# VH-VL binders against LON peptidase N-terminal domain and RING finger protein 1 (LONRF1): the designs that were tried, part 18

Target 1, 211 residues: LON peptidase N-terminal domain and RING finger protein 1 (LONRF1), of Homo sapiens (Human) (q17rb8r558to768)
Amino acid sequence: TAELSHLTKNVPIFVCTMAYPTVPCPLHVFEPRYRLMIRRSIQTGTKQFGMCVSDTQNSFADYGCMLQIRNVHFLPDGRSVVDTVGGKRFRVLKRGMKDGYCTADIEYLEDVKVENEDEIKNLRELHDLVYSQACSWFQNLRDRFRSQILQHFGSMPEREENLQAAPNGPAWCWWLLAVLPVDPRYQLSVLSMKSLKERLTKIQHILTYFS
Short names: E, the ipSAE of ESMFold2; O, the ipSAE of ESMFold2 at other seeds; V2, 0.75 times the mean of E and O plus 0.25 times the DockQ between their complexes.

## First folded at step 6 (VH-VL; framework fv_umesolerbart)

Design d_h16t (from c_k10r with heavy chain S31T; at its last look DockQ between E and O 0.90; V2 from the best seeds 0.00; counts 0 for: pae O 2.5 > 2)
Fold by ESMFold2, look of step 6:
Parts: C-alpha cells; structure tokens; sequence
Structure d_h16t (fold): chain C 211 residues (1-211), chain A 123 residues (1-123), chain B 107 residues (1-107)
C-alpha cells in the first residue's frame, strides 16, 4: 500500500553506518535485535528500515537514509547477509525503542527545486564542472583503489539530463560521497542538505582537497 | 519575502469553537514543518502544536490535547488550528511559526513568526 | 517535559553596558537551544539557534553559549533597541518548551 512506501512513524532504525540514496549498503547482521527487526520488516511487507550512524549525545544521529531490502540470506548460525540499497533521506523527529532496537518518527527530505531560469543555468554549469572533477579524480585513481570502489559500490552513475528530476538530486553525488573518506559529522551535514547547489559546492571542495 | 499571516481570532464563549488560519508565502510551504505557539496576555510563550511537512506526524501540548486539531493544506499553502471546548485559559495571541533549517542539526526552532491573532475566551 | 528556567526575571541595565541572561534546562538538551527577542506589541524574533549560532541580520553584540543544561545569552554594549523580553527555547525533546523570559529594562 502507499503506507508501506511512506513509513514515517515508529520506523525501525539500524544504528550502524552512513547510508546514501541509491547507494548499495550490504550488511552482515549477527545481533538478535537486528535480526528480529529485519524479520519484521519482511513479514509486514515494508521491506525497509532506517539506517543511522551512532551518536555520542543521542543513541543515534538526527539524520539517516531508508534502506530498501533487496535480498536476505538467513544463515543457520544466526547470522544474516542483507542486501540493501539506499532510498529516501530523512530527519529524526522523535526517538523510541522496540524490543531492543531503536525506532523513530521521521520526516523525509527532498531537494528544493530551483525554478529561476538564470539560477538553473548557473546550477547546470556548477554541476558539469564538479562532475568533470569527479570523473577526473576517479580516472586518476591507482588501479587498486579503483578496483575496490567498483567491487564495493559499483560504477559511478551517469550524469542525468534533468538535474532536479529526482527528489534527492543526481545519483552520482551520493555515490561519490559514499566512496570518499570524509568525517561522519560532514557526512551527516551533506545528507541533510536540501540545496543541490550547496551539495555540489561541498563536493567540489572535497575533490579539490584530494586532487 | 517569507511571510506568515494569521487570521480567525475572535471573542468566543467558554465551550465554544474557533478555527484559526495561517497563510504562507515566499517559500516552499510543503517542505517545512509548521507550529502554533501562543502567548496569554502579559505572559510567556507556550508551544501548542506541530505538524510535519507532509502532515503525517502531529504533536500537541498536553494543555490542548484532545481539544485542538492542527492541519495543513500544502496546495493552498495554509496551516490551520481547529479549536474546540475552549476555556478561559486558552485566551492568548496565537502565532503561526515556521520551523527553522540548518544542515546537520535539529531544526525545531521558529523562523519566521506571524504577527499573531488574538483569541479571547470569556463568559 | 523539559522545564526551562530563566534568570533573572528582570535585568536592569544601562545603555552601553553588558547584559548576561541565563537559561537552565531540567535535563540535557545538548546544543538544541534557541533565543528570541520580543518587543512590546510584536511577535518574537529569532536571535540565536544551536545555542550559539546567530541568525542572519542579528548584530554581533548578541552571542550565545552553553550546552547540556546551562546556557547564556550575552548582549555586549546594549543599545536602546535591545530593551525587550528574551526567551530561551529547547528543541531537543517534545514537547517544545520555553523559558519564562527575562525582561531587560533601562536601569
């Protein structure tokens, strides 16, 4: 139903790592609480749960990404191999607990579209420059690092004709953020952004540092 | 220019009902959570209610729970507060307030505020 | 519910002097604290969010500090337009709550 694709109340939260829209997030699960959480997600048909990184002040961060379950392999020894991909970004409104795992009331995040024609032109120019920088960075990586990225994250997504068609902006931005070694606080800041211009500017600065 | 304009404040008898409206302009209304905050004459500020950007999550102050209903119409860029079973204690200026924004942090502060609409409940 | 306690209730200060306003939370709110200014007959105006981040257009004489349970708003070199009531507000937990206010008035 529509509710299964628009879960916002008491959303089960896996507290582990940073996830991004469109980016694969394979998981190896051994904790009973998370095995229970994943089993419930399958049984209810939602086949998704939120992913948040841990936080020293709260039990988990104020921002996260929904993971859509693609495949689950339950092992006899109690471990699970869970194949997921990132979906919608969200912010946490209220924290809860259920049977040992965290839950949250959430609000989904989407990019605010720029509608002014001059601003769209400027955004396209910035996008194309940063995309070229990202391609150059990836092409100039040593073979070992490039192979590791391809193995774990797949190929860099192709540029998109309509930069603002997807609610989260271009997929290649999220792929790049997933493969670059950045500080978790910085990752959370970028995940929370509703401005494509702001996100591209941050990516540009990161690429300049690594180039 | 971001603006919030409240309306619907009136003099009402105890036990009565009233519907407040807030018209929003100058920003993408559907992407912001909204709040009502009230201030009794000569008193401090009291948060009344919250509604998420989609309308799917709603919170109320205990003082109004069960009597007030917050709602929004994103197509009309409007926020509402349906008030019932009004009491003398509900007499206040009612402000419409937009939730704040920042990257990476919590955003449940208020910017901007409307100029408010006065609700007076007296027998 | 997190109780926010402001002190003093009234602060008498001469123009050009420093004002220091305190806000205490009944439990930790991390840095999820905002400050507002309200002048007579007007809606509140946001000054500070995130405990210490000044809003756009707010003069540098306003500064916020603190985390956890204790917070301070400092107004250096008070101007005539700064005489108002100041409220703190936590947004760490629901319900959202305000302090009782500190009225800053001419000494």
Amino acid sequence: as target 1 above (211 residues)
Amino acid sequence: EVQLVESGGDLVQPGGSLRLSCAASGFTFSTYSMNWVRQAPGKGLEWVSFISSSGSTIYYADSVKGRFTISRDNAKKSLYLQMTSLRAEDTAVYYCAREGYTSGGRTEWFDPWGQGTLVTVSS
Amino acid sequence: EIVMTQSPATLSVSPGERATLSCRASQSVSSNLAWYQQKPGQAPRRLIYGASTRATGIPARFSGSGSGTEFTLTISSLQSEDFAIYYCQQYNNWPLTFGGGTKVEIK
Scores: ipSAE 0.598, ipTM 0.845, lowest interface PAE 2.4, mean pLDDT 91
Fold by ESMFold2 at other seeds, look of step 6:
Structure d_h16t (fold): chain C 211 residues (1-211), chain A 123 residues (1-123), chain B 107 residues (1-107)
Amino acid sequence: as target 1 above (211 residues)
Amino acid sequence: EVQLVESGGDLVQPGGSLRLSCAASGFTFSTYSMNWVRQAPGKGLEWVSFISSSGSTIYYADSVKGRFTISRDNAKKSLYLQMTSLRAEDTAVYYCAREGYTSGGRTEWFDPWGQGTLVTVSS
Amino acid sequence: EIVMTQSPATLSVSPGERATLSCRASQSVSSNLAWYQQKPGQAPRRLIYGASTRATGIPARFSGSGSGTEFTLTISSLQSEDFAIYYCQQYNNWPLTFGGGTKVEIK
């Protein structure tokens, strides 16, 4: 029981939208199958489930993010208002089904840390450049869009002193991906990356496209 | 620089046991899923077993299920295959193989492969 | 289990000429298909993943195509080092499965 937070077999999957590490994902749940899934998560004490976007080839994408339940409010009509936040990223190994909702065997993903001194310097330079580009993009948004982002997602997370401290890399990267209107294929590509350099490079490309 | 080195292949009688090892270097072992793949003399390739990066998920080919046990030690950067109840049909070169990588896609191809270690099961 | 069928079993080709190898899956594997080269006494070497993406360092004369159930590996101008056995492998479903191989040999 004590290791429920590292669930990897037959993980319940909510098939809906993209979720990202550290990013809030509030949900209104009305489908009986997902209400059941969430009740089970609470009753068993796991308090988490996987979030994957739908996929043309399969029932859901090959990559996703665990959502940690912060609060749940069960309404009299059976709907649930669920406050969640993104946790660990994962890839899908094998798909399954349980009582109408999808399940998966999964593997959690973490960034590979860079140890070479010259590579660390280059990574810091790239990070600072892309962070500056992201700040400029956000500051130059039309007032309406900036206000909507601030209300729904909050402010861009602050620059982190140790770029490689968090297993998923800097939180601002995930915040940015959550607020950008990008195609799910780009989003899934970034979710899957084990390299902060690779992720920053992709984010830079995305920012250039929208600038 | 990425390197996989198998060891432990030997001549074994039917019904015997053998443990194979694979030492990894040049990459962050704990972030990659690993596989064993075998090739009988003069025959094609057969996937044997898979273990996820953390070791939490394991799959076996039906031909070896219940007889072989895959494991890994991420601190030692090592992959293992414990074989029991060996049969003549298990005679093969056994390869340690790292799972591939690409962003956004499935990654269950093999790159790199080790040099292989020969297991011969004969009376 | 998805059965992978390669044809021909043996392909005799003169150096400098083109080789075309076929791989068929018993069910759709989308583009989750890899190709490997194996020379005598050596481990397999990856060539192609995602049906058509050359792995880093693989010469341009190797190309892969196909999706779903039918796949082709083409070697446009065979070099002396290309005479080997070639395997396809699907990674769409568990268990992972290989084709039986195509031996490309000197005519």
Scores: ipSAE 0.575, ipTM 0.845, lowest interface PAE 2.5, mean pLDDT 91
ESMFold2 (binder alone), look of step 6: mean pLDDT 92; pTM 0.939

Design d_h24y (from c_k10r with heavy chain S54Y; at its last look DockQ between E and O 0.80; V2 from the best seeds 0.00; counts 0 for: pae O 2.2 > 2)
Fold by ESMFold2 at other seeds, look of step 6:
Structure d_h24y (fold): chain C 211 residues (1-211), chain A 123 residues (1-123), chain B 107 residues (1-107)
Amino acid sequence: as target 1 above (211 residues)
Amino acid sequence: EVQLVESGGDLVQPGGSLRLSCAASGFTFSSYSMNWVRQAPGKGLEWVSFISSYGSTIYYADSVKGRFTISRDNAKKSLYLQMTSLRAEDTAVYYCAREGYTSGGRTEWFDPWGQGTLVTVSS
Amino acid sequence: EIVMTQSPATLSVSPGERATLSCRASQSVSSNLAWYQQKPGQAPRRLIYGASTRATGIPARFSGSGSGTEFTLTISSLQSEDFAIYYCQQYNNWPLTFGGGTKVEIK
């Protein structure tokens, strides 16, 4: 049931870190409110919750990413070890609270597909250029930093044949954003983008800044 | 060219019903949340209703809740407002409005607006 | 519901002069405020979003400022095409709400 897998009302929100589509997000959960939230997600069968970074004015950011629970280990001391992976991106429409944890009404974000033949060609050219720049950046990292990334995030995902097949665009873009040491403002900005061209352009600017 | 065209405004009796339509063109309709905004003659603007891009979230102004139903058909690039139990105070020009876009910020402003369709509720 | 109060209701200004329009929110809306211009018989046109960001194609003489509860729209050198009604709108909280409008007319 596809409709039942698309939670949008009173979605539980874990306020912690940036999460990205397709990127693993392992969590150690100590706080009683989040232990309760995770337990409820499993008991109801939804097995997902939203992840947002904190925000000084609104308690949490206006954009986030759903996390799909792959596995949970409940420890005797009350901690939970939660294995998750990023799913759909969303924007926050309305904020709420439940039993000490945040909730939100949300709207899922998907990329707008480009249909014009010339635009598709230009998009492919931009993609290939930026992908090459990302590979060069990764290969030129000092060995210690490269090894840490590989251990925590794995290898950069392979290029995809159809750039626009996935609703969130190519997986390597999100992997790169997860490993790049960028300003949180840029992180949220890219998470919110519905244009692959816009996202690639921003990534290119970030990579150029670090070169 | 991004365009929104409303239709269906008419003269109706109190207690009557009317269905407004908005035809969208020049943009990917399914990627935008949509709104209805109304303006009584000689008066200011009043937000009426919101529907998210895939229809999963809907909000209404208190003044119309229970009487108006917003809907959309993304395949037809169309937005609708079904109005029932109409009252004199519902007399207004009704605008179809697309939600704005920018990366990283809240987007609940309106661009573009349609040219409006007049609903008159009078005996 | 957040009440948006615009003042003055009518502002008489000579061409070439500065116009300053005020918008007050009943509670903080952060920077989630937009300004619209509406001419007779026309739909509103957005000018400013995010309290201070000028929309593409809007002349530099339009500027927005403020945060929280108090906001202003300034037209630094009023042109003949700027005589219109101006509305502020908050988009911080549901329901979305507009101010009552400020009519800018020729003195």
Scores: ipSAE 0.611, ipTM 0.845, lowest interface PAE 2.2, mean pLDDT 91
Fold by ESMFold2, look of step 6:
Structure d_h24y (fold): chain C 211 residues (1-211), chain A 123 residues (1-123), chain B 107 residues (1-107)
Amino acid sequence: as target 1 above (211 residues)
Amino acid sequence: EVQLVESGGDLVQPGGSLRLSCAASGFTFSSYSMNWVRQAPGKGLEWVSFISSYGSTIYYADSVKGRFTISRDNAKKSLYLQMTSLRAEDTAVYYCAREGYTSGGRTEWFDPWGQGTLVTVSS
Amino acid sequence: EIVMTQSPATLSVSPGERATLSCRASQSVSSNLAWYQQKPGQAPRRLIYGASTRATGIPARFSGSGSGTEFTLTISSLQSEDFAIYYCQQYNNWPLTFGGGTKVEIK
């Protein structure tokens, strides 16, 4: 692992898809630049790199998610499967380039904890309502789609007793966003949110749209 | 209510040193990146320095690199600017500024600003 | 560094009339532009971010537009409290930079 400044400065960025905290992101690596980037991550012991979607004006989006490398699997055709899981969310402060792949100075994002007892109570009520809506949506999916989701992402994470324990909030929110067929702009918006209330409200609107 | 209060501005001679402080209240200080912005008397605004919420990323304006050091103490909810080798052109009101917020967009706009503290560098 | 140029330096406008302030960037800043109002003896106050989004509590008579290199702030019906200096600021690239300001004063 690198010093904190390595983890936030000149962080290697894989420009491909949306990644979310706690969500698996398996990758097929064949491009020389990304093969180099991932080899360096393993050799230095950091075993992490950032994932961002592309952006027409800035090469890649202003928000992303770190991926933790779990395993590298060799394929007979000379490609590799890199098994990753989403970690911390981040925002991009400054962009760079190294040996053909993108880099960034980043700042990690964490939810702002709500301390007021009435606000915590309201947050719990909103959470339970939206969680129920998400469960209902998943249970009402046609069997084909439900099976695809279960195979790729696993079951919907159970609700957590302490909604604000994890820096990224409840894992089920990220699972749901990973499986929902929504516009990348909405996905980036939710990824960037520091308020669990904001995130739950947006998820509720998205679920209502699919009802 | 969100509030930022600067202190430590004073009259100093060229080549001198001064430390500015900014006390934050009404928000989770450790969750926000912070900036110093200055305004010379009768002049416009100039960004001075940035520090990330966990302090690992720091940027300086070229005019102050090597002379000014930004720091923060999240336990005390305080932002600091250590100034050395002060020059006449550093004379300004210095503002503490919290980084703004928007979902999905860049956030390096300022909300709120402190009231400012005056630094005068004069023989 | 991105140079921000505001025009005019001073704008004389009668109360109740429309004021249009211009801000030009030396290179594209996309929509990463903010506007601030500053009255004598006060800190700047946020008005607009993202080129066109009004900050919370800002009256509807303030509107921002533009993207890339050309931006405007419009005050549709000037009130007595709106006579102040207005600054634009880009936050697309480091260092963060401000325009030189436009003073809006009573004609």
Scores: ipSAE 0.611, ipTM 0.844, lowest interface PAE 2.1, mean pLDDT 90
ESMFold2 (binder alone), look of step 6: mean pLDDT 92; pTM 0.938

Design d_l14y (from c_k10r with light chain S30Y; at its last look DockQ between E and O 0.93; V2 from the best seeds 0.72)
Fold by ESMFold2 at other seeds, look of step 6:
Structure d_l14y (fold): chain C 211 residues (1-211), chain A 123 residues (1-123), chain B 107 residues (1-107)
Amino acid sequence: as target 1 above (211 residues)
Amino acid sequence: EVQLVESGGDLVQPGGSLRLSCAASGFTFSSYSMNWVRQAPGKGLEWVSFISSSGSTIYYADSVKGRFTISRDNAKKSLYLQMTSLRAEDTAVYYCAREGYTSGGRTEWFDPWGQGTLVTVSS
Amino acid sequence: EIVMTQSPATLSVSPGERATLSCRASQSVYSNLAWYQQKPGQAPRRLIYGASTRATGIPARFSGSGSGTEFTLTISSLQSEDFAIYYCQQYNNWPLTFGGGTKVEIK
């Protein structure tokens, strides 16, 4: 069963939007090919599929995030409402096609942990600074925008005691990237990063730009 | 300092078998996909095989498919190439190569390369 | 399989002069192209990735250009240590493939 959670070959890919680890991704699905894809994922018990944005050079981007299906509701008008949450990040190795939807051979991405005491201390300092900047940005939003974020994405995840415990790093980083009005190019770049320091540095630059 | 050190190259008869090893140090081995690349004496470079960071995805060049097996042991920070049914055309220096890194882009270029280990297949 | 063709096979150049090496792909590889230098008795060394991005530590006299099917490596003001064989490599599709190489030698 653990092997099913590490699917890496011919992974079904939904080509639509940007998804992030731990972030909810509600979907309205009406295309027959994607209804078939989702039905198969439920029937096989994996209850997962990859999410990638489209790409003009390829059919979809070189990086994506697995979505875990939490619930599916079928509507009379032919739509399905699919409640998902982001899981593991991945890199696309090879593209394929099955019954009208895309597939991929993939490699999962995890953060590389730093172990040097000085680097860990510097990472903690950077984290706390950027987290404070994120909180300040969120508190300074007009009520209208803050309410929209809370309604769609929920509250900012709490700080984690061990910054490097999770394979994808702190959940609040991904939440913030999902709510910030960021160019897709920057979104994909951050999704691909295996360094928490890189990710925090990029987030800091983005927050400074919007300050 | 990132290092890749190949070993196991030898003189072997046609039809024989040989196992190459590559010891990695100075980087988080389990985070990188790895490759074997070979170069026949006086000739150009030829990609041989790829293995993903977890070991779950493997590709081979057509010239070696069915005869060579790539594997890795992330706990030992080691990459392997098991070669069987060796032919004279397999005579080459075999390089262990780490996949490159850039955020947001494709990474299937090679940095660094090991020093290589010579495999000679002759009667 | 994407065939990579390098020209010329050998390029004779005087020190201090400009060298221009060509690499052509049999189909578009977009910008997924790398260049390597190989000196006698040594493993290849990466120079350029992404068609035009110099790798860390590579002197500014090396530059890459091109996209799609046609690519160029330029060495301005050739130095004595630059006499070597240069390979291009595409990483757009499997299998990964190299060009046949261009030997840059003293005129």
Scores: ipSAE 0.648, ipTM 0.855, lowest interface PAE 1.9, mean pLDDT 91
Fold by ESMFold2, look of step 6:
Structure d_l14y (fold): chain C 211 residues (1-211), chain A 123 residues (1-123), chain B 107 residues (1-107)
Amino acid sequence: as target 1 above (211 residues)
Amino acid sequence: EVQLVESGGDLVQPGGSLRLSCAASGFTFSSYSMNWVRQAPGKGLEWVSFISSSGSTIYYADSVKGRFTISRDNAKKSLYLQMTSLRAEDTAVYYCAREGYTSGGRTEWFDPWGQGTLVTVSS
Amino acid sequence: EIVMTQSPATLSVSPGERATLSCRASQSVYSNLAWYQQKPGQAPRRLIYGASTRATGIPARFSGSGSGTEFTLTISSLQSEDFAIYYCQQYNNWPLTFGGGTKVEIK
């Protein structure tokens, strides 16, 4: 029953936190509805579910990230620890419900590749500048703060030689967004972007603010 | 230069069939959801159908459900509308419309529109 | 489905004056509302999305306001090229729906 990357209709949605591509998202699950949702994903072989933050006007945000289940551990106190990592980003087209948990019809998002040589050069220049700014920011943190980030989020991903190889762009961008204390609305905006240039520009603005 | 060019509009008898095409250029077609919108002569606008960027999610207006089939070919950068069991009330200019773009917001507004192709259903 | 009602059906305004167009939704669409301009024999042109965000290339005299169920398109200092029919469209829920249009004619 396993289908690779074709899940787009009635996708189960965990409504909790912001998730990002490539970023680990450990979860503590105690609610019966989410236990059921996760059990179903394992039994059917999909081993994936969507993660969206809550929204006051809608039941959950218009954008989210699929989480790929790596492992599930049951604790004696009745909780489950679900080890996940972020996968594909998506846009919500239509909302639904199943057995107490949210569902959605979704459209997967991926970056639009730049093919013009002048645009590729400009993108490379911007990337290298912003990457350098991110490295400088991280290296200039006080040791305590840097250690806290490493403990909770892991090390900053290595830069990638092919900026456009991955559908979501460089992993370091998502790691940085996860570790910076950025407002959720701004985080959703960046998650929704189909342009690496647009994303790098916003990251540059954030880093300048913290400089 | 973003362009959408519709074709295939014609005069058809009631109960007949017709296939509309929309050729896209100037943007990454496979990255955008697409719509058909129609306008009867002298009347307002009516949304007809939606197809997601991959083609995996499709919605229809109730007025055309079961009679029209939307499809796309991302390799050819083309959108299609197969119409069957045509009725007089299907007479309209049919527009191909690209879904809009807004970071962080809903995007089911239309930009750009094609110039339209006229479908006339008359006995 | 969400019914969109526009008023007035026809609005006559002298050049240089202000035009105000109304659009009402049968239930809240929050800010998921777009405005289009359509001239005779032409496809619609987007003006406003998100209820109030003017699209790139649209003159500053066009502005949108409102949220929930009540929305307004304002054309400050009407120009002769603004003669057209204007449509609102909600994109909060399926099916997507349009208002009936407001024809703006130059007095």
Scores: ipSAE 0.647, ipTM 0.856, lowest interface PAE 1.9, mean pLDDT 91
ESMFold2 (binder alone), look of step 6: mean pLDDT 92; pTM 0.936

